VHH binders against Uncharacterized protein YNL108C. Designs and how they scored, part 9

Target 1, 262 residues: Uncharacterized protein YNL108C, of Saccharomyces cerevisiae (p53929)
Amino acid sequence: AIENIYIARHGYRSNWLPKGPYPPPPTGIDNDVPLSEHGVEQAHELANYISKLDVKPEMIFSSPFYRCLETSKPTVEALKIPLYVDRGVGEWYKPDRPIIPEPATHEVMSKFFPSMISPDWEPSIIPSNKGETEEDIFERCHKFWPVFIDRVERKFPNVKTIMIVTHAATKSALGMNLLKFSSAKEPIDNKGTFIRNGSCAIDKFELVKGENESIPFEEREWKLTMNGNTSFLTNGEEMNWTFMNAFEAGSDADIKARRAAE
Short names: E, the ipSAE of ESMFold2; O, the ipSAE of OpenDDE; V2, 0.75 times the mean of E and O plus 0.25 times the DockQ between their complexes.

## First folded at step 2 (VHH)

Design h1 (framework vhh_8cml_1)
Fold by ESMFold2-Fast, scan of step 2:
Structure h1 (fold): chain B 262 residues (1-262), chain A 125 residues (1-125)
Amino acid sequence: as target 1 above (262 residues)
Amino acid sequence: EVQLVESGGGLVQPGGSLRLSCAASGFTFSSYAMGWFRQAPGQEREFVALISGSGGSTDYSDSAKGRFTISRDNAKNTVYLQMNSLKPEDTGVYFCAAGSPLRWLYESPTAYDYWGQGTQVTVSS
C-alpha cells in the first residue's frame, strides 16, 4: 500500500519574469509555458533536496504541462526513477477562459523529454475541456484519488512512496481531499493555515491508517508532515497561491497583481 | 491614513447610465485590487465588480456582466464603474473597496481591507 505521497508545484515560469518578451511555448500550445532559468535552478534544488531525504519517491506522476515535466526532470535523473503522466493532476482553467488548452500528446511530450516519460499509463481522470469552477476542480481531485491509488497499487504492489508534480490549485485540491476536507478554501487548522504553494514547494503526506492494501481508500487516514516546504531553495518561497486569491494561479492576471504589490 | 471617497451616484430612469468614481489616498493604490459592492435597503452587501492592481484583470457578478465596466487610473489613484442599461434592481448604495491581491477573497466583503462610505444609486421612473 502507498505510505508516503509527495506533492510538488512546478518551478518559476518564464512568463513570471518582470520583463518580456517571453519565449513561446515549446509545444505551441496556449499556456504550455516553460520554466525560467530561475525555475530550472529551483528544479535542481528540489532534486538535490529529494535525493538527500531518508524516504525517497520511487516514481513520479506528472501533469502533462511542460513546466511540470521540466520541474520533474532533475529528480528523474538524480534518482533514476520512472515518470508517468496523468492528466488527472493537470492545470485548473476557469470556465470563462476563451480557450481551454488541450495538453500535449505522449508523442509530443516525448520529443521534448526523450527517454523520460514511461508509456502504459492512462489518465485516472480527464479534466473538463469546458473549464472548471472551484467546486469542479475540487471534485476532480476527489474522484482522482481512489481511482489513482487503486491503479498504482495494482500495477506496482511493492511501491510505498510516490511523488506528484502539479500546479498550485491542483496541489491544494489534492491535499485537501487527502485530509478529508470538503473544500479547498478551508484552513487546515484553527490558526488559518492553508497549504502553501510556492514554486517548487513540496508537501509530504504520510499514511496514518490503511497500510494494508485491502483497506478501501475512503477508510485510509493521512497526515500532512511537510506543508509547501521551500527551505531548500536559495530564494525561499516565491509565487505562493491559494484559493483566496482573485486570479487563476500563475495566470497573466495573477502575475500582474503580484508585480503591482512589489 | 487611508481614505476612499465615492462620487457619481444619483437618480436615473431605467435604461440610463451612470459613472461612479472612487478616489483613493493614504496607501500605494497600484498595489491593491479594487472592488465595487452594492447594498440594497434591508440586504447584505453584494459583489458587483473587481479590478486587479495593474488593471489587467477584471471580474463581474452575473447581474453586472455586459452592462457594467470597471476601470482604474493608477496615475490619478481612481477606480471607476461605468454602469449602462440600468434597471430598478440596481438601486442601492455603491461602495468602493480596496483589498490586497495576495490576501483577499474576490467576492467576499470580509476580504477587503478598506471601504468607502458609499454613494447612492437610484433607478426609478
Scores: ipSAE 0.000, ipTM 0.110, lowest interface PAE 19.4, mean pLDDT 86

Design h2 (framework vhh_7aqx_2)
Fold by ESMFold2-Fast, scan of step 2:
Structure h2 (fold): chain B 262 residues (1-262), chain A 125 residues (1-125)
Amino acid sequence: as target 1 above (262 residues)
Amino acid sequence: QVQLQESGGGLVQAGGSLRLSCTTSGFTFSSYAFSWFRQAPGEEREFVGAISYSGGSTDYADSVKGRFTISRDNAKNTFYLQMNSLKTEDTAVYYCAADSAYRLLWSKPEEYDYWGQGTQVTVSS
C-alpha cells in the first residue's frame, strides 16, 4: 500500500515572462505552453532535491500538459523511474473560457518526450470538456483519489511512494481532498495556512496509519509534512496561487493582476 | 477561559504502570488534536505522543512506542496517557497540550495553542 505521496506544481511557464512575443505551444494546442528557460532550471533543481531525499518516489504520474511533462523529465532521468500520464490530474479551466483545451494524445506526447512516457495506464477520471466550476474541480479530485489509488495498488502492489506532477488548482484540490476537507478554500489550520503552490513547489503527504496499510483508502488518514516546499530553488517561491485568487492559475489575467499589484 | 489540567502523576516502581489524564474546558474539545510532552531536569520539552481531532490517528516518540497509549473521551472532555512498563528514563514532568490544527499532528512545542501546568512522574529502580 501507498505510504507517501509527493505532489508538485510545474515550473515557470514561458508565457509568464514580462515580454513577448511568446513562441506557440509545441503541440499546437491552445494553452499547452512549455516552460521558460527559468522553469527548466527550476525543474532541474527539483530533480536534484528529490534525488537527495531519504524517501524517493518510485514512479511519477503527470498531467498530460507539456509543462508538467517537461517539469517531470529531469526527475525521471535522475531516478530512472517510470512516468505515466493521468488526465485526472490535468489543468483546471473555467466554464466561461471560450476554448477548453483537449490535451495531446499519447502519440503526440511521445513524439516530444521519446522513451519517457510509459504505456498501459488509463485515466482515473477525465475532466469535463465544458470546463469546471470551483466545486467541479474539487469534486473531480474527490472522485479521482479512490479510483487512482486502487489502480496503483492493484497494478504495483509493492510500491509505497509516488509523485504527482500537476497544476496549482489541481494540486490544492488534491491535497485538500486527501486531508478530508470539504472545500479547497478552507485553511488547513487555525493560523490561516493554505497549501502553497509556487512554480516547482512540492508537497509531501504521509500515511498516518502505517501499521494498517491494508485498510481501504476511504478510511486512511494522511498528514501534510511538506507544504509547497521551494527552499531548494535559487529564487525561492514564485507565482504562488490559491483558490482565493479571482483568475485561473498562471492565466494572462492572473499575470496582469499580479503585475498591477506590484 | 481555556484550561488544561493534568492528573494521575506520582511515584511508581520500574516495570509499573500509571494513567495520566488531561481535563479541558473553555473550547470545543472535539475540534482539537491533543498531545503529551515531557521534560526531564536540565532538558528541553520532548514529544511523547499525539491523538488527532477525530481519534482516528495516533503518533508516538520511538522511546515510548509499544509501552504508552494515548486516547480521548469526547463526552468527558478528557484525554489520557496510559503508561506501561515504566523505566527510570521516563521520570519527568508530563504536560498535556492542545492544537487546533485539525488534520496535522506536529511534534514541535511552539505549534501548540494551549498547555497544562504539568504533573510529575517519578520512576524508581
Scores: ipSAE 0.000, ipTM 0.173, lowest interface PAE 14.4, mean pLDDT 87

Design h3 (framework vhh_7pa5_2; at its last look DockQ between E and O 0.02; V2 from the best seeds 0.00; counts 0 for: pae E 20.3 > 2, off the site)
Fold by ESMFold2-Fast, scan of step 2:
Structure h3 (fold): chain B 262 residues (1-262), chain A 125 residues (1-125)
Amino acid sequence: as target 1 above (262 residues)
Amino acid sequence: QVQLVESGGGMVQPGGSLRLSCAASGFTFSSYAMSWVRRAPGKGPEWVSTISGSGGSTSYADSVKGRFTISRDNAKNTLYLQMNSLKPEDTALYYCAKGPSELWKLYRSGAFDIWGQGTQVTVSS
């Protein structure tokens, strides 16, 4: 049974650099932007950090977006573990967004990340192609967990530790659902603490002792033992995002607002 | 071995025209989108234009729309950039790049020295 779940946000995006013009994404897909050089360095630092943990991930489940695959690559290479793509941990797009990007196919992703992406993993849930409200993304992650954990435990019965590489909003929604909150906008404690979502930040969730694999997912208890950890990054926490932000995470509007506030 | 050789640069007066060429070898040219990127003195890389492998789709930076035209001849493995109504602000070394992927590597690294000589365009006074 799964006892440990790491959830990490992708590294610093290339469109977070000084204003473009930016070339089209490598895949040609809207918003499928790669990491900046700084983001690649963060991904390498994340891999180095993970390689020194007492409890290491045995496999990675990544969002299909280029930035998440790119963030995962150094860890895949350092640990020599398999990576699967699950669309269920893909990016959050609001319904009023002009284009809701359809992520790259397995064939296209494999051209950019040869020999990295394992076949034979179907998405646990497919995000709406009409976009998602805040309630929709929270519900997607709520539905994701029981399907995902059941499939992981059936396919890999000896695996205890996994890592998910995803996006800021999805990371928050996944974590808050694991902790059994009803909204991603609630604090996780009585001190007003929220899940932290800096670029390459990593959470750790641990299964409460005494549970076993025969217990339905809804009845399992999880505890958060790392909250958006960025202590291993040379520049520390960057680009933190929460559902309290006015703009879509990492969007041009988000970046413009952050620069204006400085 | 992928090889890209830019040519066609030179000195022109404002309002003039130049046509740049990029001779490609070492890969199946028609299977890859191609891009033009430039670097002005003291500045970082600036994407200019991209064309799909078939030539059916093109995109341009706002600063060059209506003035520059990207095209390709897949039979000759050659990429072109027709530059009209040139401005002093267009003064730069121009490079061609295989796909948007190589161009994003440039944006990430900022290292134009590994991309060869390029072709110099100077729009005087």
Scores: ipSAE 0.014, ipTM 0.455, lowest interface PAE 6.9, mean pLDDT 87
Fold by ESMFold2, look of step 3:
Order: sequence, then structure tokens, then C-alpha cells
Structure h3 (fold): chain B 262 residues (1-262), chain A 125 residues (1-125)
Amino acid sequence: as target 1 above (262 residues)
Amino acid sequence: QVQLVESGGGMVQPGGSLRLSCAASGFTFSSYAMSWVRRAPGKGPEWVSTISGSGGSTSYADSVKGRFTISRDNAKNTLYLQMNSLKPEDTALYYCAKGPSELWKLYRSGAFDIWGQGTQVTVSS
């Protein structure tokens, strides 16, 4: 049974650099932008950090977007662990977009990441192709967990620790669902703490073990023991985002608003 | 922690040669393109040359083509710039930079956290 869950956000995107022009998406898919060189460096720093943990992930489940696979690659190589793609941890897009990006297929992504993506994993849930409200992504992540964990535990009964690589909104919604909050806009304690979602930031959730270990996933209790850790990154926390932000995380509007505040 | 340390600068007469080195640490050197950038007195940064992570692809500013050669030794985590036929206008602080030419052409001045300390090249008559 799964006892530890790491959740990480992808690294710094190429289009977050101060000036363009920026590289086109390698896949040709809208919003499937690659990491910047800075973001690739963050991914290597993350892999080095993970390689030194006492409790290491035994497999990775990544969003299908290019930047998440790029972020995962150094850890896959360092730990020599399998990676699966699950669309259920994919990006959040608001419904007001005229076209909602859909990720590349497994075949396309395997050309960019040869021998990295393991076959034979069906998505635990597919995000709406009409976009999602804040309530919709929270519900997507609520439905994701029991389907996903049941499948992981059935297919990999001896695995205790996994890592998910995803996006800021999805990371926050996944974590708040594990902690059994009703909204991603709540603090997680009476001190006003929020889940931190910087680029390449990593959470750790640990199962609170009880007397009877074989209980339904929905009845299990989880504790956040590492909150958006970026201590291993040369530049610390960057691009932190929460649902209190009016804009999609890392969108052009978000970046423009951050630059205006400089 | 990323470090880039340039060396090999000095004073040379016009037409002379110098070889600059950049020792890199704190990142997987072979995975990244590397560049040389220079800053002449009273001028902003000028891109000089870029080499791919593997070393298989190089590019040069027009002002240095045919005179400068960029290379790297991925086993030693070291970037090089061989400068031949030096001219007084090559006088500058030379910086090693992590990344391709396009990044450094676009990057804002003063925010170069993967930028070395520089090594001075002076071409005196």
C-alpha cells in the first residue's frame, strides 16, 4: 500500500524569461512549452535532492505536458525508476479559452523522451476539453485519487512511495484533497499556512497509520510533512502560485502582472 | 551550487593570441549549451560565441568569425575560447555563460545568476 506521496511542480518555463522571442513548443501543441535552461537546472537540482532522501520515490507519474516530462527526466535517470503518464494530473485551463490545449500522445512524447515513458497506463481521469472552473479542477482531483491509488496498489502491490510531477493548480488541488479540505483556497492550519507551489517545489504527504492498515483510500488520513520545499534550488522559491491569483499559473497574464509589480 | 570561473585573460599585442578557459561546476555541464559574452569599456554585453552541449554545433558573432574558436571538454567540465588575430576592439571583460546565444541576446542586464566573474583581455598597440 502507498504510504508516501511526493508531488512536484514542473520547473521554470522558457516563456517566463524576461524577454522573448521564446522557443516554440517542441510538440507543436499550444501551451506545451519547454523548460528554460534555468528550469532544466532546477530539474537536475531536484533529482540530486531526491537521490539523497531516506525515503525515495519508487516510480513517477507525470502530467503528459512536455515541461513535466523534462522535469521528471533527471530523477528517472538518477534513480532508474519507471515513469508513467497520467492525464489526470494534467494542466488546468479556465473555460474562457477559445481552445483548450490537449497534450501530445504517448507516441509523440516517446520520440522526445526515448525509453523514458512506460507503456500500459490508462489515465485515471481525463480533464474536460472545455476547460475547468476552480471547482471543476478540485472535483477532478477528488475523483482522481481513489481511482489512481486503487490502480497503483493493484498493479504495484509492493510499492510504498510514489512521486507525481504536475502543475501548480493541480498540485495544490491534489494536496488539498488528500488533506480533506473542501476548497483549495483554505489555509491548511490555524497559522494561515498554504501549500507552496513554486517551480520545482516538492510536497511530501505521509500516511497516518492506524490499527487496521487495509482501509479504503477515502478513509485514510494523510499528513503534509514537506510543503513546497525549494531549499535545494540555487534561487530558492520562484513563481509560487495559489488559487488566490486571478490568472492561470504562469500564463501570459500572470507573467505580465508579475512584471508590472517589479 | 552553480559556479563558472573564467581564466586565461591578459595583455597581448595586436595580431596575438590568447586562450580563455571556463571551469564549470554545480550542474550537468554536457547537457547545456555554453556561450562566451564580452563587455568592452563603455559598452553593453556582446554575445561572442556559443557551443552545443555535445560540442557538435558552434556559432559566432560576425565580428569574431574566422578568428575565434569555441570548444569544450565535457570530461573536465571546461569551456574554451581560442582567440587569434586579436584586434584592439577585442579588448573587453570576457564572461562564460550557461546557455545558447538566443538566451543571452535576450537576457536583461544585471540578472545573470549563471554568469562568471569575467577575465580581462587587453589588446594594446
Scores: ipSAE 0.000, ipTM 0.101, lowest interface PAE 20.3, mean pLDDT 85
Fold by OpenDDE, look of step 3:
Structure h3 (fold): chain B 262 residues (1-262), chain A 125 residues (1-125)
Amino acid sequence: as target 1 above (262 residues)
Amino acid sequence: QVQLVESGGGMVQPGGSLRLSCAASGFTFSSYAMSWVRRAPGKGPEWVSTISGSGGSTSYADSVKGRFTISRDNAKNTLYLQMNSLKPEDTALYYCAKGPSELWKLYRSGAFDIWGQGTQVTVSS
């Protein structure tokens, strides 16, 4: 059974920089922006950090978006572990968005990341092409976990530790579901703490109940043992986002709002 | 009742060394990550170091990397901070802090459940 789950947000995006012009998406897909140089540096720092952990991931499941694959690449290279793409951990888009981006195909991504992406993985769940409410993404993640874990445990019965590389909203929703909360907008403690989602921030969840694979996922219990760790990053935490924010994480509107608040 | 009691602070010259201790009680010590946080006069709290419950994972602020070492003895319910090559800028009140998870250090203050009374470290020529 899976005993440890790391979940990391992608690195600093190119379009988060204060000054343009910004590079177009390499894939040509709207919102599929690449990391900035700073983001790439963060990804390497993340890889270095992970390589020093006592419990290391044995494989990575990444969002199909370019920035997540970029973030994953240094870790894959450092640990020499396989990477799979699962659409189920893809980006969150609100329904009012004029365009809901669909990720590039495996074929297209493999051109940008040669020999990095393992081909034999079907999506555990597919995000709605009509966008998602906050409730929808939470439900998506709720449905994602049992399907995903079952598949991982069946295909890789000896694997105990995995890593997911994803986006802020998805990271939060995934984590909150593991902790059996009813919403991603709830604090995880009495102090009002939220899951932190800075760029290249990493969470860790440990199985505390249900070590037997025969126990359904829904009956398993997890503990958050690492919350949005960014201690290994030179600049520390950047661009933290929670569902308490008014806009999609990392969106132009989000950036605009952040700048206005400064 | 959960308690943390720091000790080992003092005055040292630049380049000197100190070893801080934190005695924990009232909870299952090995189940929780522990951290050191310091507060210099006129400054906010600064995260120094964190160690996982098992002791298998450690992290440090860049300002202390290579000089400070965090460790723990779960059998004695004690947290340690070995501080070498001390600098005047290390002068602060040092706190032992308990977090609900192994690495809440990123919150630097708000994510910790409890703090000790602190032990004063002064580095001066």
Scores: ipSAE 0.000, ipTM 0.229, lowest interface PAE 13.0, mean pLDDT 89
ESMFold2 (binder alone), look of step 3: mean pLDDT 80; pTM 0.814

Design h4 (framework vhh_8emy_2)
Fold by ESMFold2-Fast, scan of step 2:
Structure h4 (fold): chain B 262 residues (1-262), chain A 125 residues (1-125)
Amino acid sequence: as target 1 above (262 residues)
Amino acid sequence: QVQLQESGGGLVQPGSSLRLSCAASGFTFSSYAMHWVRQAPGKGPEWVSSISSSGSTINYATSVKGRFSISRDNPSKTLYLQMNSLRPEDSAVYYCARSPEAYWKLLESGYFDYRGQGTQVTVSS
């Protein structure tokens, strides 16, 4: 049974730099932006940190977006673990967005990340091609968990620790569902603490009850033992995002709000 | 030496029309999606419109839809933005931008590898 789940956000995006021109997405796909040089540095710092943990991930499940694959690469190389792509942990796009990006195919991703992406994994859930409301992304992650955990445990019965590499909104929705909250806008404790989603921030969830794979997901209990940890990053927490401001993470509106607050 | 040169901006009254042009050189214009982006004083850049390499696919920001029209002339390597029913909130520096794919939105997409120097549009009485 899975006992430990790490969930990390991708590194600093190239289009988050204050001035362009910005590099085009390597895949040519809308919003399939690569990491900035700074983001690549964060990805290496994340890999170094994970390499020193007592409990290391045995495999990675990544969003199909270039930034998440790029963030995962140093960890894959350092630990020599397999990486699978699961569209179910993909990016959140609002229904009013002009384009809902279709992520790169396995063939295209493999050209940019040769020998990194394992072919034998079907998506646990496919995000709507018409976009998602805040309620929709939370429900997608709610449905994701029981399907995903069952498939992981059936295919890899000896694996106890996995890592998911994803996006800010998805990371929050996944974590809040794992903790059995009813929305991503609730604090996780009575002190007003929220899940932290800085670039390359990493969460750790540990199993409290349900150590046998015969126990349904709904009956398992998890505790959050690492909340958006960025202590290993030279610049610490950057680009934290929450559902409280209702902006799409890394969007035009999100960046404007951050700059106005400075 | 990729170059994008905007022109056609000016000072106009609310309700007026302007046509912006962007002259491209140093690359195969017909192979690239082209975009208009604007930036008002004290604000971040805002994506306005995109057009595919062939001109067959066009998108607009909600704020300008129905008032602005993007077009291109591949033989002359020129991008256009026809701006109708101009409002004070349309006042900004307008930039021509290039990317390999159509429908890019600045900051969310950020896929411009080149942009011009800009042309100023001021809508004021």
Scores: ipSAE 0.000, ipTM 0.103, lowest interface PAE 20.9, mean pLDDT 85

Design h5 (framework vhh_7d4b_2)
Fold by ESMFold2-Fast, scan of step 2:
Structure h5 (fold): chain B 262 residues (1-262), chain A 123 residues (1-123)
Amino acid sequence: as target 1 above (262 residues)
Amino acid sequence: QVQLVESGGGVVQPGRSLRLSCAASGFTFSSYAMGWYRQAPGKQRELVASISSGGSTTNYADSVKGRFTISRDNSKNTMYLQMNSLKPEDTAVYYCAAPTLYEWLRSGSYDYWGQGTQVTVSS
């Protein structure tokens, strides 16, 4: 049964730099923004950190968005592990957004990341093409877990450690569901601690109960042993995000609000 | 320096109402989402209500939905929590917070800068 789950946020986006204009997305898809040069450096620092861990991921499941694939690439290369794309860990878009981006197809992504993406994996759940409320993305991640873990354990029965590379909102919703909370907007302890979602931040969840794969996902117990760790990054934690923010993580409006507060 | 000044707490009987206020200074109030949290004795802190920077989007905990209303006046840098039909289970210290501002200013940690205001609902 899966015993360890790493969940990481993508690196620093090109549109987060203080001065534009920014290059268009490589895929031509709205919001399919690549990493900045700084974000690429963060991705390499993440890969170096992971390569030194005692318990290393045996495979990566990435959001289909360019930034998440780009973030995953150095780790794929360092560890020589397979990467699968699962749309179920894709970005959160609000229902009032005029266009909900459809992520690139496997064929398009393989053009930009040749020989990196395994074709053997179908999405565990597909995000709504009409956008999602905060309740919707939390429910998407709630439904994602039992389907995803069952499929991983059936296809890869000897795998114990996996890594998911995703986005700030999705990372929080996934983690809070693993810990059996009812909302992504509550602290994880009585000290007011929240899941941290800096760029290239990495969580680690460890199985406490449910070591037998015959035990349904809903009966398993997990503990968070690494919360949005950015200690390995030269610049530390950057661009942390929570559901208390009214803006989509890393959007132009989010960046503008942060800079106005400086 | 960021300052949050809370007021409006007190002791009331069940079924009564209270209005909490949070006066903010030291940051661009109109640019940040704000929230009210509460902590009852021996329990974990919970989010009660949140409001977007412009006031158009609000969220409530299931336990208070339909009874509490969050609002803000950006011209006065003030956030409010109107608490109607109060119940003994609403007894808690209530905290004013700007979580995303705290995350930006205090990389690696969250702290609630409001002093907290006690609300006690008893017969």
Scores: ipSAE 0.000, ipTM 0.118, lowest interface PAE 18.6, mean pLDDT 84

Design h6 (framework vhh_8cml_1)
Fold by ESMFold2-Fast, scan of step 2:
Structure h6 (fold): chain B 262 residues (1-262), chain A 125 residues (1-125)
Amino acid sequence: as target 1 above (262 residues)
Amino acid sequence: EVQLVESGGGLVQPGGSLRLSCAASGRTFSSYAMGWFRQAPGQEREFVALISSSGGSTDYSDSAKGRFTISRDNAKNTVYLQMNSLKPEDTGVYFCAATSPWEYLLRGKSDYDYWGQGTQVTVSS
């Protein structure tokens, strides 16, 4: 059974820099932006941090978006673990967005990340091509978990620790569903604590001790033992995002609003 | 709860076309997402295409994109797979499958609750 789940957000995006010009997406796909040089540095710091943990991930499941694959690469190389792409942990796009990006195919991703992406994993759930409301992405992540964990445990029965590399909204929705909340907008405790989603921030969820491993996924209990940890990053927490924000995480509008508030 | 019967398979020359049909018996066909899978001799079943219960969303495997089109007619309880530009590597038994009344798009064969018996497609030259 799976006992530990790490969930990390991708690193600092190239289009988050104060001044352009910004590189076009390598894949040519709308919003499929690469990391900045700073984001690549964060990805290396994340890999270094993970390599020193007592409990290390045995495999990575990444969003198909370039930034998440790029964030995962240093960890794949440091730990020599397999990486699978699962569209079910892909980016959140609102229904009113003019174009809902279709992520790159396995062939295209493998061209940019040769020998990194394992070809033998089917998506656990596919996000709507018409966008998602806040309720829709929360429900997607709710449905993702039992399907995903069941498939991981059947295909890899000896694996106990996995890592998911994803996006801010998806990371919050995944974590809040693991903790059995009904909304991504709730605090995780009675003290007003929220899940932290800085660039390259990493969560750790652990199976509660005393639980029977044969219990169906829906009956299992998880605890959050690491909340959006960025202590290993030279610049600490950057670009934290929550569902209280008016704009999509990392969008141009989001960045403009953040800078106007400073 | 639903029975699926495929038809439309056959022998075709490379570059040719076939349209597969999957007829569903049952009262709730319009509530199911539908998928097509295929299996070549000695291989496992692989995902080909899927369509949401309303028909508003579709998805395709990399090998099917640009060549195959999935559609459905809820009034006739039927899902279709139009296959164009067929290649020898498309040879296999094609299965129709139905999943959960939720309108989620799932590619895993283990995620599908109801399966047809399959229809043979052979592309030869």
Scores: ipSAE 0.000, ipTM 0.179, lowest interface PAE 16.8, mean pLDDT 86

Design h7 (framework vhh_7aqx_2)
Fold by ESMFold2-Fast, scan of step 2:
Structure h7 (fold): chain B 262 residues (1-262), chain A 124 residues (1-124)
Amino acid sequence: as target 1 above (262 residues)
Amino acid sequence: QVQLQESGGGLVQAGGSLRLSCTTSGFTFGDYAFSWFRQAPGEEREFVGAISRSGGSTDYADSVKGRFTISRDNAKNTFYLQMNSLKTEDTAVYYCAAGTPEWLRLYSSKYDYWGQGTQVTVSS
């Protein structure tokens, strides 16, 4: 059974740089933006950190978006572990967005990340092509977990530790669902602590109860032992995002608001 | 005038080591990402390794991973390719390259400036 789950947010995006013009998406897909040079550096710092942990991921499940694949690459290279793409941990887009981006196909992703992406994984859930409310993304992650864990444990019965590489909103929704909360806007303790989502931040969840694959997801108990850890990054926590913000994480509106506050 | 100049090539026995250097002039060294490419007789030019502008990220061709290490020295305006456990298949002309892409430099085949090449010959 799965005993450890790491969940990491992608690194610093190219369109988060203080001044454009910004590079076009490598795939040509709207909002499929790559990491900045700084983000690539963060991805390497993350890989170095993970390579020194006592409990290392045995495989990665990544969002199909370029930035998440780019963030995963140094860890794949350092640990020589397989990477699968699962659309179920993809980006959150609001319903009022003019176009909801369809992520790159396996063929397109493999052009940019040759020999990195394993072909033998189907999505555990597909995000709505009409966008998602805050309730919808939380529900997507609620439905994701039992399907995903069942499939991982059936296909890889000896694997105990996995890593998911995703986006800020999805990371929060996944974690809060693992902890059995009903909303991503709740504190995780009686001290007002929330999940932290800095660029390239990593969470760790450890199984407390339910170490047998026959135990349904709903009966398993998890504890958060790393909360948005960025201690290994040279610049520490950057671009923290929560559902209390009004904007899509990393959107132009979000970035403009952050720069105005600086 | 921008110039990239390779040095350190030569003849070496299989299992040996060589360190290639690329010394640059005519531009701000810290603004560029750097890469090594090679071209064997009768074959097309292939990627060997790259280092980011900050020096914190590197990438290598699968054939050289674990044997070759790329590094940069900003104070000397020079970057290097340390080649260990050399094989006869590593015989090629090695080229250094510099590019300014602020993103995806490790995935781009386009570089703004190239060196003239240095011959590396690995004998059995």
Scores: ipSAE 0.000, ipTM 0.152, lowest interface PAE 18.4, mean pLDDT 86

